# Ledger of designs, part 4: VH-VL binders against q976g0

Target 1, 225 residues: q976g0
Amino acid sequence: QEQLVAVNELNENLGKVLIKIARDSIANKLGILKINLEDYLSSLNDPILNKKGLAFVTLETYYGNSTSLRGCIGYVEAVAPLKEIVSKAAIAAAFSDPRFPPLSKGEFDNIIIEVTVLTKPQEIDVENRWELPKKIKVGEDGLIVEYGILYSGLLLPQVPMEYCWDEETFLAETCIKAGLEPDCWLNNKVKIKKFQGIIFREEKPKSEKILIIKPSEVKCKKEEI
Below, E stands for the ipSAE of ESMFold2; O stands for the ipSAE of OpenDDE; V2 stands for 0.75 times the mean of E and O plus 0.25 times the DockQ between their complexes.

## First folded at step 2 (VH-VL)

Design z19 (framework fv_fezakinumab)
Fold by ESMFold2-Fast, scan of step 2:
Structure z19 (fold): chain C 225 residues (1-225), chain A 125 residues (1-125), chain B 111 residues (1-111)
Amino acid sequence: as target 1 above (225 residues)
Amino acid sequence: QVQLVQSGAEVKKPGASVKVSCKASGYTFTGYYMHWVRQAPGQGLEWVGWINPNSGDTFYAQKFRGRVTMTRDTSISTAYMELSRLRSDDTAVYYCARDTTVYTYDSGYEYFDYWGRGTLVTVSS
Amino acid sequence: QAVLTQPPSVSGAPGQRVTISCTGSSSNIGAGYDVHWYQQLPGTAPKLLIYGNSNRPSGVPDRFSGSKSGTSASLAITGLQAEDEADYYCQSYDSSLSGWVFGGGTQLTVL
């Protein structure tokens, strides 16, 4: 029977497999790899990969000592096995992120692929909204803000680490991402959800070395500058 | 100049494994996909799968998944096909064949321009 | 059975023309994928004869020509010679299988 993937079930070997799924899915769409994607995914028999999962795929252009965002798409509902979600997210990040043109074949060897596997988002229950910053932890939690049916914003757990935000700033920025005012988290009609994640990342483009990164290990930009 | 030299004939019992080699020369080994194709006695050609010698990536026809493994050794420009759990109907000549470059833009338009001479694998009890 | 359909045999006299058909479906030839042809002399490996529907490799006589229309392709051999006796195989790519497919082969007899 299908069950949801837990972050603690994932190890370095599975992380390598997830990165390979992402890379092969993109290569297939670019005509570099000759596969039937459904058959390829069906051949993967690891029980954990066959559980329903949630994931984002992030692509960054590599310049040696720096990178720039090139695409990022993911899924926050457990609608398919993790292997299928990673494949779909990779293709979407490469070709369907509206912020960027579709990835070209010439870029394939110069991108870093990162896969973030997520826990199921849970609504934060508070008596008073002023308690929200105390119920989230930068370095552990990602956030979702929802208002009605049409307004939604998500920030991955590594984002507030990268930008050196505190919990209150993280809430405000997620409100802005949803298309709402920065104090939206004080409105009791707005839902705030949190989730955790684990990050698998190529050390450099096409690297056999896959890094396992906990969000708490992501360095603040102020420490680098 | 381009040559694909395959290993010699093999006789195996049912349930055994066989590993066939294909040594490439006269071109850049990592620049071209390598395919494996088999032909049972008196029968037609059947595609088994391919390997990208540059990356090591492989893809196998549905019929052979779980029984075939393709590998390569770039230091000696040699590709390998291993077929396990052999049955009598695996008796065939196994060919390696060179495809186009690993950087082909349009998948499905490639052809096999050079072929090895074949390795006869006989499976008998 | 073979995914691409060829007649099992064709025959002709020296100097005559023969045509070998290769019939596919919407997932291969009908999807626009190229057709390639291989010649296999008795006891030898297949040799590339025609690629990309109609192109001849260096060293292949101009007596051999290929064409493609709709879901089918044809190999034409003019001025038949005794040395043309061989098995001929068509090949294409099949998108539903994500792999290469061959015709069942056609044995050409020149007599």
Scores: ipSAE 0.000, ipTM 0.395, lowest interface PAE 21.9, mean pLDDT 85

Design z20 (framework fv_fezakinumab)
Fold by ESMFold2-Fast, scan of step 2:
Structure z20 (fold): chain C 225 residues (1-225), chain A 122 residues (1-122), chain B 111 residues (1-111)
Amino acid sequence: as target 1 above (225 residues)
Amino acid sequence: QVQLVQSGAEVKKPGASVKVSCKASGYTFTGYYMHWVRQAPGQGLEWVGWINPDSGGTFYAQKFRGRVTMTRDTSISTAYMELSRLRSDDTAVYYCARGGEYDLWSGYFDYWGRGTLVTVSS
Amino acid sequence: QAVLTQPPSVSGAPGQRVTISCTGSSSNIGAGYDVHWYQQLPGTAPKLLIYGNSNRPSGVPDRFSGSKSGTSASLAITGLQAEDEADYYCQSYDSSLSGYVFGGGTQLTVL
């Protein structure tokens, strides 16, 4: 199918399938599972999973009471079916995130897998750049900052919720993520895009229970204290 | 209290089509894959295919491709399996079964309908 | 033909232990796919007995246990009772067929 996957088409059933694709793709790469990945993906003949999609896979090491980031890679161009994008993102998050060494077999049972499916990013056009904070919503929007071909940064919609940021801080932090100054969003040559998403997350490593998290439901760290 | 209620027995002639229904209750119908499995008299179990009741997506075992069609009606929580160009060796009890935990590659069937006997004879 | 191999029959006396084997290949059990077991009493639909190699659904007594090693799986039944007399089927997924596969079934007779 040529249509892009819409966030509102995704339910718990599909979220479980996406997490399973991610886990199986990593297990296969580690030699824990011995499958033909192409045949595996072709068996998932679901119209929604066959639509082009955008997704990030996040891996976190699980310590019982806490987690820590272990990998996070995704795709923001609709170049392949969602099932293939999730598979590729999972492998990349586990083995090709430059911040971390490749995932080892011993870690497989101690990671939590999270899949975030994204809407297509849309450029925010304003006459006055100071209006940008009014055109984004913490708890709904993720952000992309682009400057030329060398500077680019993306923050998922749950990130500003986790760090208790307001919209202006969110813009500044996305600029920093792109390798730019925090005021980069005031520069007319910098492109700002927003997107939405839905999050599917294992409750604990390899759990059959998954969580469906809307970014607005992510609690600010200050409220947990 | 998951319950899968199937339609009654059918007797068909070779070349005809049969459509079996499976009405689900006691859970969110669109939250689980629905599988179809058949069993010829005195024989073992044979997987036919699955439908995702939410999307309408289907996958059929190679043996049945071109002859089987699976559909659903979410307004009445009912899944259907239609098998065409019936042969005498299609005589079997046809079960609908719920896919547990959406595990497509390692999936299991946690609740089963009581089965629909389809007899194909001249 | 069944893709997974089970003995056609096993028998035991009340109180005894029996085991039922399920032998696969590199495209199914050997590829790492889980094995699940179903009990079918005469004239009834199959019932899930064991899932994910070794897990019991609510209501299944601990006399039933499952295990998996290499390309094979095994169902063990201890303390045999008359009501255990049934057909038992193993089930997995096969990557070469892109589908679910069953064993041929094992008839358990309690003598």
Scores: ipSAE 0.005, ipTM 0.496, lowest interface PAE 11.7, mean pLDDT 87

## First folded at step 3 (VH-VL; framework fv_fezakinumab)

Design z21 (at its last look DockQ between E and O 0.06; V2 from the best seeds 0.00; counts 0 for: pae E 11.7 > 2, placed apart)
Fold by OpenDDE, look of step 3:
Structure z21 (fold): chain C 225 residues (1-225), chain A 126 residues (1-126), chain B 111 residues (1-111)
Amino acid sequence: as target 1 above (225 residues)
Amino acid sequence: QVQLVQSGAEVKKPGASVKVSCKASGYTFTGYYMHWVRQAPGQGLEWVGWINPNSGDTFYAQKFRGRVTMTRDTSISTAYMELSRLRSDDTAVYYCARAETYYDFWSGYLNYFDYWGRGTLVTVSS
Amino acid sequence: QAVLTQPPSVSGAPGQRVTISCTGSSSNIGAGYDVHWYQQLPGTAPKLLIYGNSNRPSGVPDRFSGSKSGTSASLAITGLQAEDEADYYCQSYDSSLSGWVFGGGTQLTVL
C-alpha cells in the first residue's frame, strides 16, 4: 500500500486548509457555495493533501460557552487523497450521520468543524489478552473493536481523555460502543486495533483561528458516555 | 478509471455449481469491500453477500448461507462468487459491486455501491 | 417480498416533478440507517444515484434529490427528461437481517 500521510507532516497551514475543505464542502452541499467540488479539490496541489489519508470530521453546534455533537463521520480506509477524504467525511458528517437530521443552512454559521487525521489502524498483537491495556496509551491511541462486520466500535484518541478513562476502561467502553460486553476485549475472536491522530479545530464557527490539539492535551470533562 | 469486469454468461443444470469472476482495476482492490447482488429476470435487486478482499472475511445473506462461497485472488485483483446446488430460481444476472465504506459512531461501518460490474447472466435450466 | 417498499411504477410528463417513496421499518430506515438510491436504465447495470440519503455522486444532475424522514425515504426528480425513464431502487441496511436490503424497485415512465 502507498505511503499514508504521517501526522508529523501536518502543520497549522495544512490544518487550516483541511478545515476549509470541510467547511466549503458542506457549504457547497447546502447551496451556499456553488462550485464544482471536484475541480476545487483538484486545484489543491499540496503534496501532503494528495497523499492517501484517514480522517474523521466532527461537527459541533456552538453555544458560546458550550458545544454539542452535531455529526461525526470518518473514513478509515486509506483509499483516497486526504483532501478528498476530508471532503467526503465532512459532507457525510453534516448530512449522513444517522443520529442527526441533515444540517440546515440556518445551522451552518453556528457549527464548529473539527478534523481528526488518523494513522492507519493496526491490530494489537498479544499472546495474553490481559496484556492489551499495557499496549494502549490513553492520550495517544484511538481504538477500534471489531467482531465481524456486525459489531464494530471506534473511539478517537481524545475520547478517553475527555472522559478520564484509563486503558482498561477505554477498552471496555469501546466494546460497549461496538455493541458487545465490556469485557469483549478478552475474547481472542474480537479484533482490537489502535491508531493515533492529530486534531484540527476551529476556535469558533468559521474562525480563521485554528487550534492544533494533541489528544494528550484534551482536558477531562468528567462526563460519562 | 474504476472497472469491474465480470465473466461471461453461464448455463447450468439444476444441482450444478457456478463460479462467477469479477476482475477489478483502477483502484486498490484490497481497500474496498466487494458485494454481490443478483437480479432475476424482470425482478428487483437482491443482496447476496460481501467479501473483504484484504482479510478474506465474508458475510452472506441468510438465504444463501450454505450454498454461496465468496473468494478473492489479490494477486490478480479478482473476486469470485460460487453458488452451488443451483435451482431454477437462481436464474439471474449476478453483479459484483464495489462498496464505499464510511464510519459513523452509531451504526459503525456503512456501505453503498459506487461501481458495478455489467453483470453475469446465470441460467439454470434442465 | 422486498424489505423496503416502493411503488411499482410512477409516471410524469417532461419537465414535471416526480417523487418515488421508499418505506422501511424500525430495523432499517427507522433505525437510522442511511438510504441510497440506484438508477437502472433498461438493459444496464444499476448506477449509484444518491448516497447517504441526499448526496449526489459526480455526474448526477441536481435534478435528482434524496431525503429521509422517520421510516421512509424519498427520491425526487425535477425537470423530468426522457432519459430518466428507468428503474429506481432504494437501498439500506437492516439490523434484523444483518445485511443490505433493496426496495422492490420503481419503474419510471416519461409520458
Scores: ipSAE 0.340, ipTM 0.781, lowest interface PAE 1.4, mean pLDDT 93
Fold by ESMFold2, look of step 3:
Structure z21 (fold): chain C 225 residues (1-225), chain A 126 residues (1-126), chain B 111 residues (1-111)
Amino acid sequence: as target 1 above (225 residues)
Amino acid sequence: QVQLVQSGAEVKKPGASVKVSCKASGYTFTGYYMHWVRQAPGQGLEWVGWINPNSGDTFYAQKFRGRVTMTRDTSISTAYMELSRLRSDDTAVYYCARAETYYDFWSGYLNYFDYWGRGTLVTVSS
Amino acid sequence: QAVLTQPPSVSGAPGQRVTISCTGSSSNIGAGYDVHWYQQLPGTAPKLLIYGNSNRPSGVPDRFSGSKSGTSASLAITGLQAEDEADYYCQSYDSSLSGWVFGGGTQLTVL
C-alpha cells in the first residue's frame, strides 16, 4: 500500500506553501499569473510535498465579517504527490464545482483559500450497524459513504462542527451527500469510511498570515446568533 | 442501468410555456446534478442550466434567465424544465443530462455529461 | 453561433486516422477549462466519448483519443470504421458567458 503524507508531518511553513500552490494554480488558470504550472510544481523539492496525499481545496467568498462557500473539491485517490493534488483540487474547486459557475477574474481578489490535508480513509467495520455512531468522533473524523461503484459522498471533519451535528446526523447527511436515503448507513452493503484532517486557511483574501485549524476548534455557526 | 426518460413532444404557440420532465432511474437521483441542453434544427448543442436535485439549487445560462425555471420532485426521481414566453427560435430538442457531483483523478472533472435523456422535441409555431 | 469552432465535416477511408479540431478562446479552453467530447449517432442523443481532455469512459474503444493544447483541443480516431460515422461535439466552460459551451459539431463521413 502507498505511503501517504501524515497530518503531523505538516507545519505552518508547509501550510503556507500548500495555500500558495492553490492560489497560484487558480491565478495561472485565470491568466493573472503567467507561469508554466508544470515547471513550477516540478521546482518544489520538499520531500513532504512529493509524498502522495489527499486534499480538498475550499474557496469562500469574503464579505468582510462573513464568508460563504464558493467551491470545495478534492481527490479520493492518492496516486500523485501532495503538491499536484492541491494544485488540481484548487483548479477543480474554482472551475469545475457544479454548484457554482467557474471563478471569474473579478472574484479572485475576494476569495479565501483553505486547504484540508486528509489521512488515509479507513473502513469502519461493525457487527451491528447501530454501533456506527459510537465509532465516529464529531470534531475529529470526516466521513465517506460508498454504495457500490457509482454512489459516494464525503463530508470533511469540520462540517459537522460548523452545523452542530451529532454523530447520527453526520452519518445521515453523508448518506444524503452520496445521493442515498438518510438511513443508508444501516444498510450492510454501504461502506462507511472515516479519516482525519488538518486545515490551512488564509486569514483574509491573499493574506500571508494563515490559520492552522484542527476540526475540533471549529465553532458552531448557530452559536453566533 | 442508468436511464433518463423524458416527456413526449410538444407543439406550442409563441408566447406560451412548456414544461419538460426527465425521470431518472438506475441511480440515486439526488447524487448527481441534472443539466438541460437543447439542440435547435440545423444547429449544435446549447446549455440551458442545471439543478442540484438534493438541494433544489439552480443556475441558468444568461440567455434563459427570467424565462426558465428548473424544479424537481425527489419522491419520483424527476427533474423539470419550464420555459416561458416561447418564441419560434426556441424550437429545439431539449435534453436532460446527468453530471458528476464529485471527482477524482481517474474520473476527471465534474462538468461533463455522462448520461443523456433521449430528448423532447418542442416546436413553437403559429 | 457556436462558441467553440469545429470543422463542419471531415472524412476518411476505413482504417485511416482522422482528427477533429475544437478551437476556443482565452475565456474557455485557453483559460484552462477541460474539453469533453460527445458522439451523436443519427436520430439519437449525444453519448460521452472523451472526458477531461483525454480520458475514455468504459466501453469506448482505445482508437478514440483526445488532447488539448493552448486554446484548442483535438479528437483523434484511428482505424476508422463505418460505425464511427456520426456527429462529434466538443464541450467546455466559458467564463465570459458564465456557462457550458459546445462546438458547432463535426459530421464524420466514412468513405
Scores: ipSAE 0.006, ipTM 0.430, lowest interface PAE 11.7, mean pLDDT 85
ESMFold2 (binder alone), look of step 3: mean pLDDT 91; pTM 0.934

## First folded at step 4 (VH-VL; framework fv_flanvotumab)

Design p04
Fold by ESMFold2-Fast, scan of step 4:
Structure p04 (fold): chain C 225 residues (1-225), chain A 119 residues (1-119), chain B 108 residues (1-108)
Amino acid sequence: as target 1 above (225 residues)
Amino acid sequence: QVQLVQSGSELKKPGASVKISCKASGYTFTSYGMNWVRQAPGQGLESMGWINTNTGNPTYAQGFTGRFVFSMDTSVSTAYLQISSLKAEDTAIYYCAREWELYYGMDVWGQGTLVTVSS
Amino acid sequence: EIVLTQSPATLSLSPGERATLSCRASQSVSDYLAWYQQKPGQAPRLLIYDASNRATGIPARFSGSGSGTDFTLTISSLEPEDFAVYYCQQYNNWPPLTFGQGTKLEIK
């Protein structure tokens, strides 16, 4: 009996608000924007933003005709309202992604912000593990692989589209992301979960044009020759 | 020898905070997850959650979000449990226990830390 | 959350007797069930994992059986050091990991 944000409740206007929350949260931590973040978030009264949600924030450094990953952090458990989750994920992506140094003031105008809102992950249960690729759809599903308490990996639904993977390759790559062998999905002690999502992305740094991207619309990088 | 050694007993007033340490020795700290388990006086065992020692990512059981924080320091092979805004109901023995995979359960336990919250 | 119910709450036996302790889950946990022993003033000790596998250093008199929702811990011939509280624990559904309420084994 918990209400969770559904992908079909999110429209272009809400996507713009989510990007603005991410941008303003980072700007506030950098000292570029002078706001009380708690009061700012409390002022957002949209019922959808006040439902529990799951989201990832991805930051990419923009070079004009190309981008490179600069940070990516998210939440896969519905522990807070969507507005708070996006704010926390944005700050974490900018300052607490262990793969990168903390974001500097000088970088703020040169990053693209992307927010992916997720459905609740659901475990895929099959009698025969070889059926797992048939229960997954590239262009719709993201994957989580879990094994015990040390090994876990998540790949967002746009990732297999970007890299031109089929379902079996997607399972293998998610196993590798979890720190396991590529055939880990055949092990019945390994849990495989799937989720869907919707992507909101700045067209370029600080753009007022926010793109709504369905994972199925993401183009294979291999097409660029 | 493989062992987990916890910090000593604590007597605290309501509203105070406490930080319990769990020092691992005899194995590679990052190869095993660290669980936290509570036992109130005369009661059974209650799982609080765990921390992934490879990534530093904590997972909390429902009821242990907010006031409870799991952390670690790989350089000294130590896991920590911090409890803020202590309440009388937090009076319990707190255990750390290692767990490698679903196969084993919790195979090595600390001796426990008694936290008493009273005025 | 999966509820584990242990029975009996207290079991009174003499050394040399066979002990049978039950653990029932509110829904299936497959074979992802462990058994622990706890003596007064001591931390719990792992006895059995994956329903039937004996942990390192645990005497052969301890055995586990069962799958799904019904599990049993058996001690074939009780020794004085076996009188303790025994807990079952599931790790099929987490978080949370859940424990049974315990069975106290005491000298008759």
Scores: ipSAE 0.000, ipTM 0.407, lowest interface PAE 20.4, mean pLDDT 86

Design p05
Fold by ESMFold2-Fast, scan of step 4:
Structure p05 (fold): chain C 225 residues (1-225), chain A 119 residues (1-119), chain B 108 residues (1-108)
Amino acid sequence: as target 1 above (225 residues)
Amino acid sequence: QVQLVQSGSELKKPGASVKISCKASGYTFTSYGMNWVRQAPGQGLESMGWINTNTGNPTYAQGFTGRFVFSMDTSVSTAYLQISSLKAEDTAIYYCAREWELLYGMDVWGQGTLVTVSS
Amino acid sequence: EIVLTQSPATLSLSPGERATLSCRASQSVSDYLAWYQQKPGQAPRLLIYDASNRATGIPARFSGSGSGTDFTLTISSLEPEDFAVYYCQQYDNWPPLTFGQGTKLEIK
């Protein structure tokens, strides 16, 4: 129970449970589902779901042939069981992402839910900052940039795949996400951390078919064109 | 072989208490939640609630708070249902049944324990 | 509380006939619906979970269909051992889990 959830412990059945937790948590907050959320979460029995974990929940509005980002919030500190983290991240993605208004009841049937479970971020240790691009791998690693108390940014492992970035571009874009200059990764006072993840995603809104996606399987836009 | 074996039938007077056991074998006890289901004579199935066997936390359906207590003992892979201050309306067959993570139905059931409350 | 209404209350058929049993939910339960068979003096037996998936060991003549609010259990050709009471149960709206009132399948 004190150990962290490992990505390789998660199978298709657990992925379906994580998506259901996210869906039910949002539905409960919208008044579509009438449950006691604390009792609901306490009834979940799997030992893996009761280990501490890190996760992001991403919501996308579905238009039939395309999607657009509707919310994305997560947690990178292992302070609660995975089941609780997914529930909290789902509610935050739907109602507390400052880029979007709170999700309305009418939108619930038109969103795709995606849950990304993360490994614990590890600081990249290099003697020379110019070696940083060689210590990360697009298609495997997500990145965190931290500078002091006020500046931090995170990009999930699938992001550099989606945008066809190389490792140096990925570092620069994560610096920009943190509110820093694109060369921030050359500054010895900036911390760079990497992590891995596994993605569970509804095929379409409310689909019983849950996709398991490895970041390396995400096609870049250039290859699709 | 995966099995749930319940304690034998009970005949009690109003106001007495009863404790029913449900012993699991053939699987990891803490990996499945344990449901309790009641069936009064000539009536259908009624969910009473469940206990999370990993955490020990019980959840009761409406109407089953107060007099009803779900508990467990991991060392003997056994779940318990205790009913206090028995009433005639408690006369029923009580079943335990395991389930997994709210995605599947109850796939393994105990044989049932008949509790009769009469003067 | 989600109410499950089963119809008919009693279905009288002969061996070899097709049985169709309905379960209607008062609000959507997605696909989180199970079907159980109960014979006199026995514990219930899981037949179908997630609306359409047959449980381990259940004969192919049993099938489930539907989603949302309307669900059907079909027995393609009745065997003598199939005459029993059948219950639907939802596990989407938790708590509480709810059962339908049952459909009694009896020999004509």
Scores: ipSAE 0.478, ipTM 0.764, lowest interface PAE 2.7, mean pLDDT 90

Design p06
Fold by ESMFold2-Fast, scan of step 4:
Structure p06 (fold): chain C 225 residues (1-225), chain A 119 residues (1-119), chain B 108 residues (1-108)
Amino acid sequence: as target 1 above (225 residues)
Amino acid sequence: QVQLVQSGSELKKPGASVKISCKASGYTFTSYGMNWVRQAPGQGLESMGWINTNTGNPTYAQGFTGRFVFSMDTSVSTAYLQISSLKAEDTAIYYCAREWELLYGMDVWGQGTLVTVSS
Amino acid sequence: EIVLTQSPATLSLSPGERATLSCRASQSVSDYLAWYQQKPGQAPRLLIYDASNRATGIPARFSGSGSGTDFTLTISSLEPEDFAVYYCQQYNDWPPLTFGQGTKLEIK
């Protein structure tokens, strides 16, 4: 019913605000920042931040010349304004990602925060499932795989760029992420959705310099293939 | 051309009420929050809180609850500060100032409204 | 909650001299600190935001530095119009936003 945040509405200044929302929300939950989070979010004024949006927050531990994944949670339903979604995703990535223990105060100054804002996922419709790789573009699309009510997996658009995957490998890896066989995308009962996104990332922990990254600009890491 | 223009000085008796206006021009009113700052005679600056001009939601600093009300009217790009049950301690210059998401400081200020409370 | 302490309370200098004004926070405010100038009978004017970024229209002689708890505003060569009261303000621990008590820069 309402307009959703469009990727092309987001500029560097809004990206800085989204990173600030994520960082301040985590700091508040750690007791580092003494704010009333509800009042904080209510004070955020910009009309774009008050539109419904979809976002993931990714946390990485920083080691100077390398990073490792520390948390990643997001929302793909447009149920709240972008400012609230980023706040909730940041808190969930820090404290509720089941792959990791809750983030500690001592880690706060050593994590990089990345916010990916998504377009609404759209199901890919094809007559022949073998056409699916032709409907997906590595460097542009993220993928969601859904099978019934029990199996679901999502990979952000930067992931296949980092690992130098082609479209067929990307489909297979998203099936595996969902807990399914790598050829799950050939099953007519499996739903494949795609979405696009824009990435805002701290250059280093707590950096004032926020990078705007298009998925197509993410460099392939040969050592990981 | 970006400016905030406040209503004129007020002389009030204790127990009265006052309503100060802050009219914005030269920018999109709803894109910037509006802060209220008080300066008592010979004293420094004190933050009172702010209002989100897009949603209408006010946030008050501790000590400015009850008698102080922030409001706005988007149709005339104006923010308001109302003080009820005025006390001598309310004598001060009251400023409005805009800010953007607390990222660039308060970059545009009204000229100030002097409120004097005396009997 | 965060208390900002400015020093000195009054600084007496002549035009052409360098001014150094200090602001100390009771707790870390990261880089979320602004500096304002206020002349008698006038509203404050934003000089510096995020500790070191000069606001639009502010002359290059004004610079800010520091992070965490210790901050400095420097005016490299004083002009007659620079004699005013200067306030620091934090926006890290919020609400409330808090101001320092001010430093009065006066002509010798």
Scores: ipSAE 0.316, ipTM 0.699, lowest interface PAE 3.7, mean pLDDT 89

